# Miniprotein binders against 8-oxo-dGDP phosphatase NUDT18 (nudt18): the designs that were tried, part 33

Target 1, 325 residues: 8-oxo-dGDP phosphatase NUDT18 (nudt18), of Danio rerio (Zebrafish) (Brachydanio rerio) (q568q0)
Amino acid sequence: MDSQSSILEENLEKILRGEGLEFDSVAEQVDPVTLRKNVCYIVGAVIFNSKEEVLMVQEAKRECYGRWYLPAGRMEECESILEALQREVREEAGIDCQPITLLLVQEQGPRWVRFIFLAEETGGSLKTTAEADDESLQAHWWDRKSPLPLRAHDILSLIDAGLKYRRNPWFPVTQPVDFPCHVVCQRLFLTFISSRADADDRLWLLMSNNNTSHHPRLPIVVSFRTYISKAVSKLIEDCMPSSYISVHIRGILGVQHNGRIPGKTDGICFNTLVLLENTEEGAEIGSPPSLETDCYRWQEVTNQGLKAKIIERIKDGSVLPFQSL
Key: E = the ipSAE of ESMFold2; O = the ipSAE of OpenDDE; V2 = 0.75 times the mean of E and O plus 0.25 times the DockQ between their complexes.

## First folded at step 23 (miniprotein)

Design p6 (from k5 with E47Q; at its last look DockQ between E and O 0.73; V2 from the best seeds 0.76)
Fold by OpenDDE base, look of step 23:
Structure p6 (fold): chain B 325 residues (1-325), chain A 109 residues (1-109)
Amino acid sequence: as target 1 above (325 residues)
Amino acid sequence: SEKVRITIIVEGSPEEIREFLKRVEEIARGLPLWVVVIREGNRVWIQIRGDPEEVLKLAKEILRIAAELGLKVEVEIEGDPEEVRRALEEILRIAEELGLPVTIEVEVK
């Protein structure tokens, strides 16, 4: 195997395991984001006790005073996503927790990204009304049956997702990994699959031909003011001819965030699994779409083991859900 | 630029989205337009670029499908002032005809 192909395969395997890759200079021309200035990240926890009761907090904020929600808050400067989660759960509920997995990432562009975790209690004690402050009034283990005045009904689907995952994990445990990023972006694991009736499926990945690296890299798309999910359209516009193209964002393979240097490493890199479908009538049912630029190329994955793993992840949908709101 | 861009954003159940996408593919395939469909969960972005008349024609047909399926729809229009104005008027007209509530965002270049 060419040394380049071996490095690529290793990097693809790292991404598939939810590991990070160093963020390369592809976004050097883009201004760094700054937490609470032009990006805002929120963490939230779904925590169950042994009775499958969910940890709820009562809101102290005027606009939703006395309503109940999940432990959730905004990330602060110089903390990781996991540190933020543990801090918010402690501050709002008095509970110490450990994250099990990301359950869901929600977004409205870089200005509002919410990370929802399934977590477990490791200690602490429920915050009481005697401990009420500006963060929360009290915490409660909710049986999910008794009437509770909720701040918003969206938490019900999050709770259900947590229960579902605990019963039958449908994707690998996914935790944020400590890699610095200065922008909000996606590293696109953009796949094309050719299925032939009488032959094994062929798999291609879209690769960037950036002159700065001697090695093929996955494309990176930066999000500015639009939905993070929509950012893939720019890459398609830049590299594919006028045609009907269907892109299915399957979900997230990994999340890269450092957060240690305000205004320099406040970015996030999502390793995003994408399936591209091009069904042009008369195109050879079996080749990826033609590219109009040398900035990108299709790379066939010939390693049978790696190919099978990627196709399985796509077919099963065994990736962290990503939701634009 | 002699080209207008219209983005139609649709939300619905997985079943509704599957049916929606099937019908959109049937009408959009083979047209002399740049059409990109981005699916993420229960949300779909359909981006259409090209000749203003052809873009508007396809956009109206997509809106009709969305209305028939009872889907939530948002529309984004980008382009030159004259093209944007024309597109906005046509989208509002078809939305009214269909009884389809739409939120429209406009970006003039």
Scores: ipSAE 0.764, ipTM 0.907, lowest interface PAE 0.5, mean pLDDT 90
Fold by ESMFold2, look of step 23:
Structure p6 (fold): chain B 325 residues (1-325), chain A 109 residues (1-109)
Amino acid sequence: as target 1 above (325 residues)
Amino acid sequence: SEKVRITIIVEGSPEEIREFLKRVEEIARGLPLWVVVIREGNRVWIQIRGDPEEVLKLAKEILRIAAELGLKVEVEIEGDPEEVRRALEEILRIAEELGLPVTIEVEVK
């Protein structure tokens, strides 16, 4: 049992650090997703030079011809997310880059997911008008003050997030990790915090039971037809048929993908931090909700260091933002 | 036994969402219904399942709150053909009464 507790704690630490964990099997029979058939992944980059000017590309597409945007584009088959980022920045801006961290993941279900990175220039030269093509007309460093006709204003908050992160990171460096996954899913770090007036908080995690595993595992929920964030309701329905359950998705601890085998490894596993809200206003809540299945159980986190780390992430919101659009 | 499921999806400012969630909890807690509320930033999904008549009663009240707060609203309806048709008719009637623009998606099982 001591060795099983050590394994669980080490696995939880890996997820908290953004390192991920090899993908668990899903309980349900689901078909693998396929890039450009049932899923579409977009990468975008926020890159600053030494003057804190941001890398911008001038659009060549008829719909937004001559307007400016961040370097961004669709992931192609057999690419990792990071390879897609580097390729798109090179194609549109002429710049080589290395990622620093994900800044935001946006989603409209599995068929549209956008990964926004803070990255740094490592080489290359800005694309000039002499190199204009269907990908872009040119690239330029923008001082963020001069008038510039933008394709869309959504990038302004992304640029601000990049500046803030460079000055004072508010969540650990989080980059996609190279673990294959056949579905778009969330591995749920689903938490309940019990509070009593005269005691330290207690922390509970929802764990899956699997008689083929020698250690407890975090639950996985698969996303099918609508918002990825909504998929937690499937797990709630399976195990917590109380009359009222409220959950708050705090954000992402990590992202797992490799894309190595088209049609088999095109999925993504998000390791998501979720808080089960207390069910009564102002009341002391000593235990998590009852479970009506043997498939799951509440596991108290008794390791004080690990508990403190998880609670801090929840309360501070020190997680990669996950945004449904 | 589930015969119809209604998901109400709202989006608004942080202040509007906080007030919305408070009022929804006040009317939904303790009802003989399955209600799951999922919050992510400024977007909220409220999934309701149970007896169709009770589901529709709660859905109507939630839509009224959303209209009062000026929230953006979408509705999804899933279930047996007869129950889906009845729910769709009621939701459309309520949206008309409230002057509430709503996108409605339907899935018949």
Scores: ipSAE 0.771, ipTM 0.897, lowest interface PAE 0.6, mean pLDDT 87
ESMFold2 (binder alone), look of step 23: mean pLDDT 85; pTM 0.862

Design p7 (from k5 with K109E; at its last look DockQ between E and O 0.80; V2 from the best seeds 0.81)
Fold by OpenDDE base, look of step 23:
Structure p7 (fold): chain B 325 residues (1-325), chain A 109 residues (1-109)
Amino acid sequence: as target 1 above (325 residues)
Amino acid sequence: SEKVRITIIVEGSPEEIREFLKRVEEIARGLPLWVVVIREGNRVWIEIRGDPEEVLKLAKEILRIAAELGLKVEVEIEGDPEEVRRALEEILRIAEELGLPVTIEVEVE
């Protein structure tokens, strides 16, 4: 195997495991984001006790005073996503927790990204009304049956997702990994699959031919003001001809965030699994769509083990859900 | 720019989205337009770029499909001020005709 192919395969395997890769210079021409200035990240926790009761907090904020929600808050400067989660759960509920997995990432562009975790209690004590402050009034283990005045009904689907995952994990444990990023972006794991009736499926990945790297890299798309998911359209516009192109964002393979240097490492890199669907009815589409630029190329994955793993992840949908709101 | 961009954003159940996308593909395939469909869960973005008349024609047909399926629709219009104005008027007209509630965002280049 060419040394370049071996490095690529290793990097693809890292991404598939939810590990990070160093962020490349592709986004050096883009101004860094700054937490609470032009980006805002929120963490939230779904925590169950042994009775499958969910940890709820009562809101102290005027606009939703006395309503109940999940422990959730905004990330602060110089903390990781996990540190923020543990801090917010402690501050709002008095509970110490450990994250099990990301359950869902929600977004409205870089200005509002919410990370929902399934977590477990490791200690602490429920915050009481005697401990009420500006963060929360009290915490409660909710049986999910008794009437509770909720702040919003969206938490019900999050709770259900947590229960579902605990019963039958449908994707690998996914935790944020400590890699610095200065922008909000996606590293696109953009795949094309050619299925033939009498042959094994062929798999291609779209690769960037950046002159700065001797090794082929996955494309990176930066999000500015639009939905993070929509940013893939720019890549399609840049490299594919005027045609009907269908792209299915399957979900997230990994999340890269450092957060240690305000205004320099406040960015996030999502390793995003994408399937390009070629819609030509009846043509044995034996090859991926032609590209109009040399800045990108299709790379066939010939390693049978790696190919099978990627195709399985696509077919099963065994990736962290990503939701634009 | 002689070109307008219209983005149609649709939300629905997985079944509704599958049916929607099938019908959109049937009408959008083979047109002399840049059409990109981005699916993420229960949300779909359809970006259409090209000749303003052809773009508007396809956009109206997509809105008709969405209305028939009872889907939530948002529309984004980008381009030259004159083309944006024309597109906005046409989209509002078809939305009214269909009884389709739409939120429209406009960006004038």
Scores: ipSAE 0.789, ipTM 0.913, lowest interface PAE 0.4, mean pLDDT 91
Fold by ESMFold2, look of step 23:
Structure p7 (fold): chain B 325 residues (1-325), chain A 109 residues (1-109)
Amino acid sequence: as target 1 above (325 residues)
Amino acid sequence: SEKVRITIIVEGSPEEIREFLKRVEEIARGLPLWVVVIREGNRVWIEIRGDPEEVLKLAKEILRIAAELGLKVEVEIEGDPEEVRRALEEILRIAEELGLPVTIEVEVE
């Protein structure tokens, strides 16, 4: 195994463990995104007490006054995603919390991203009506059965996901990683799996060759005006412009953000797991599609342990969900 | 090369999406077009580029499948002003014929 292959395998292991990788520059000049100017990040919390009641806050805004929702709010300048979560839960509910894991990341293009966490109470006291302000009127533990006028029903599936994760986690604990990024982008873990009867699966990974680095790296696609998930089509167009290509975005392996320098580090890098689909007719395909450029290559993953981990994540769907709204 | 690009976005139940994807592959595989199908849960983007007449023909067939399956549909059209106008007119016509509610976004280059 040569030094470039060893570096790649170490980097793949880091991504699989949710540790991320330092963000490299992109090939073209791209203006950094700026929080609250051209991007808006939302944090939200699913928190249960010992009775498995969920923490809810009563909305103070006139358009939804008196209706209930999960603790949630906008990220502010110079804070990490986790700091934003803890601040919002404290402001709206009076509760201190520690994150357990991301449960779901939602998006409506690069301008709007919502991070939903499973978290645990570590202190504080529920906000009472005497403490009502612009953030919220009060907070309660909801038994999930009693009638409660909800602001919206989208949170019901989030609450269910939190309960399921507590009982039987289906993906590794995933926390945002403190690496700066200046754009909203995806590092694509784009995979192809060949299957043959009575033989081990083979796994290929699409690698970029045109960075300034001396070793191959996972491709990065920047999202500007479209859904973040759709941006993978630009990579496919760059390397497979004459093909019929079907991909399945499985979810994300991690989230990288730091926010320390407003207007320069307000971006997010998602480490996105993508499967290039074989035919659904059950046909066997022995190799990935041909590439029409020297800027990329297919790299077979021959390390059996690493291959098995990646294939398991793909086939079991053991990844943090990523949802376009 | 590219003179118009059409993206068809559908949502439905897991069963509806599975059937939709199967039928789309049957009609799109082997055409002289660039076609990218992106699935994320119950949402699918189908991006089509190539000869404008062939792009529109495939787009109409995909819309017919979506209508038969009762999927929620959005369409994005981008390209040269003339090609966008032609595509918009034809997409509106087929959507009306199918009784298919569709949100259409256009971007002129």
Scores: ipSAE 0.834, ipTM 0.922, lowest interface PAE 0.4, mean pLDDT 87
ESMFold2 (binder alone), look of step 23: mean pLDDT 85; pTM 0.865

Design p9 (from k5 with A87L; at its last fold request DockQ between E and O 0.75; V2 from the best seeds 0.77)
Fold by OpenDDE base, look of step 23:
Structure p9 (fold): chain B 325 residues (1-325), chain A 109 residues (1-109)
Amino acid sequence: as target 1 above (325 residues)
Amino acid sequence: SEKVRITIIVEGSPEEIREFLKRVEEIARGLPLWVVVIREGNRVWIEIRGDPEEVLKLAKEILRIAAELGLKVEVEIEGDPEEVRRLLEEILRIAEELGLPVTIEVEVK
């Protein structure tokens, strides 16, 4: 095997395990994002006790005073995503927690990204009304049956997702990994599958031909003001002349965030699994779309074990859900 | 004529989205337009780029499909000021004819 192919396969295996890769210089000189200035990240926790009651907090904010929500808040400067989660759950609920997995990432572009975790209680005591402050009034274990005035009904789907995952985890445990990023971006694990009636499926990955690196790299797309999910369209426009292209964002394989240096490492890199479908009449049935630029190339995955893993992840949808709101 | 872009954003159930995308593919395939469909969960972005008249024609047909399926629709229009104005008026007209509530965002270049 060429040394380059072996390194690529190793990197793909890392990404599939939810591990990170060092963030390479984005070809586009994009200004670093700054937390609470041009990006905002929110963490939220779905925590169950032994009775399948969910940890709820009562809002102290005037706009939703006395209504109940999940423990959730904004990340502060110099925090990791996990540190922020543990801080917010402690501040709002008085509970110490350990994250189990990311359950869902929600976004409205880089200005609003919410990380929802399934977590477990490790200690602490429920915040009481005697401990009420500007963050929360009190915490309660909710049986999900008794009437509770909710701040918003969106938490019901999050609670249901947590219950479903605890019963039957449908994707691997996924936690943020400590890698610095200066922008909000996606590393695209962009796949094309050629299914032949009488042959094994062929799998292709779109690779960036960056002249600065001797090693093949996955494309990185930076998000500015639009939905993070929509940012893939720029890459398609830049490299594919095809009249009709269907792109299916399957979900997230991993999340990279450091957060240690304000205004320098406040970015996030999402390792995103994408399936591209091309239905052009007259293209050789089973070839990936032609590219108009040398900046990208299709790389066939010939390692049968790696190919099978990638195809399984695509077919089963066994990835962290990503939702644009 | 400068190329315009219309983006149609649709939300619905997985079943509704599958049916929607099937019908969109049937009408959009083979047109002399750049069409990219981005699916993420229950949300779909359809980006259409090309000549204003052809873009508008396809956009109207997509809006009709969305209305028939009872889907929530948002529309983004990008282009020069004159073209954007024209397209906006036409999209509003068809939305009214279809009884389709639409939110429209305009970006003038």
Scores: ipSAE 0.788, ipTM 0.911, lowest interface PAE 0.4, mean pLDDT 91
Fold by ESMFold2, look of step 23:
Structure p9 (fold): chain B 325 residues (1-325), chain A 109 residues (1-109)
Amino acid sequence: as target 1 above (325 residues)
Amino acid sequence: SEKVRITIIVEGSPEEIREFLKRVEEIARGLPLWVVVIREGNRVWIEIRGDPEEVLKLAKEILRIAAELGLKVEVEIEGDPEEVRRLLEEILRIAEELGLPVTIEVEVK
């Protein structure tokens, strides 16, 4: 094992732990995204008190006046995702909070992304009707059983996910990390597991051959006017000659965002775990597809500990869910 | 003559999606088409690219499976204006025959 292999393994471990990696440039010549101009990010919070009642806010907006929802709102310029979460909860509910983990990332292309957090109360006081404003009328703890007129019922599954995670976490704590990015993109942890009757499973990872780099890097796919999750098909079309390719997006290992320089660092990099299914077009079922370009290569993961960790995450699906709407 | 792209987007229960994917693989593997299947939870994108006649033939079979399983379906069609209009007409006709409510989006190059 040489220094190049050691660096790769170290970087893979960082991504698996949710720490991310500094963002490199992308191959395409694209303009940076700009918050509130061509991308919209939403934060939402699931917060429970000691009785497992959930924090709810009463909407002030005309269309849903008087109806109830989770604390949620649009991210503003120059703030991190976590800062936006804390600001929105404070503004709408009067509550200070600390994030515990992302529960779900939802997307409808690069123009719309919603971050749902499990968080805990750390201070403040529930907003009363005397403090009503354009953000909200008031806030209450809801027992999740009593009738309450909801703005929409999509939040019920989010509340349930928060309860489930509190009681029995099914993926490691995952929080956004402070790395700048100028586009909405995915760093693909694109895996293939080859199986043979007479040997242990082998794990392959698609790597990018960057002509300016002395070590292999994970591929980056930029999202344009389509679902973020679908963007993997662009990479597949560019490099895999098989007539039938099936992939399973397992979820995300991490979220990278900075937001400090409007119009330059408003992007998001998702570190996405993807399984390339065992396609049988060809002679051997245990090999990854042939590549039609020298821009990428398959790299076997030979470190047994690292291989085991990655395979377990794939098979258990113990990753932050990523949901296209 | 010119290639077209159809993306079929389905959503259903985990069991319905497993059956759907199994049946799609059976009919799509080995065809003279580029086919990519992307699964995320209970949502699947099937992107098909190739000769318009072959793309349409496979798309019809996939839509029939989706209708039989009661899946929610969206379709995207991309390509040359003449081919896109023809494909749109055929997809609408098949969706009507199947009683399948479909949202269709079109992108003309």
Scores: ipSAE 0.826, ipTM 0.918, lowest interface PAE 0.5, mean pLDDT 87
ESMFold2 (binder alone), look of step 23: mean pLDDT 83; pTM 0.835
ESMFold2, fold request of step 24: ipSAE 0.795, 0.803, 0.779; ipTM 0.904, 0.910, 0.900
ESMFold2 (binder alone), fold request of step 24: mean pLDDT 83, 83, 83; pTM 0.842, 0.836, 0.838
OpenDDE base, fold request of step 24: ipSAE 0.750, 0.749, 0.736; ipTM 0.900, 0.900, 0.894

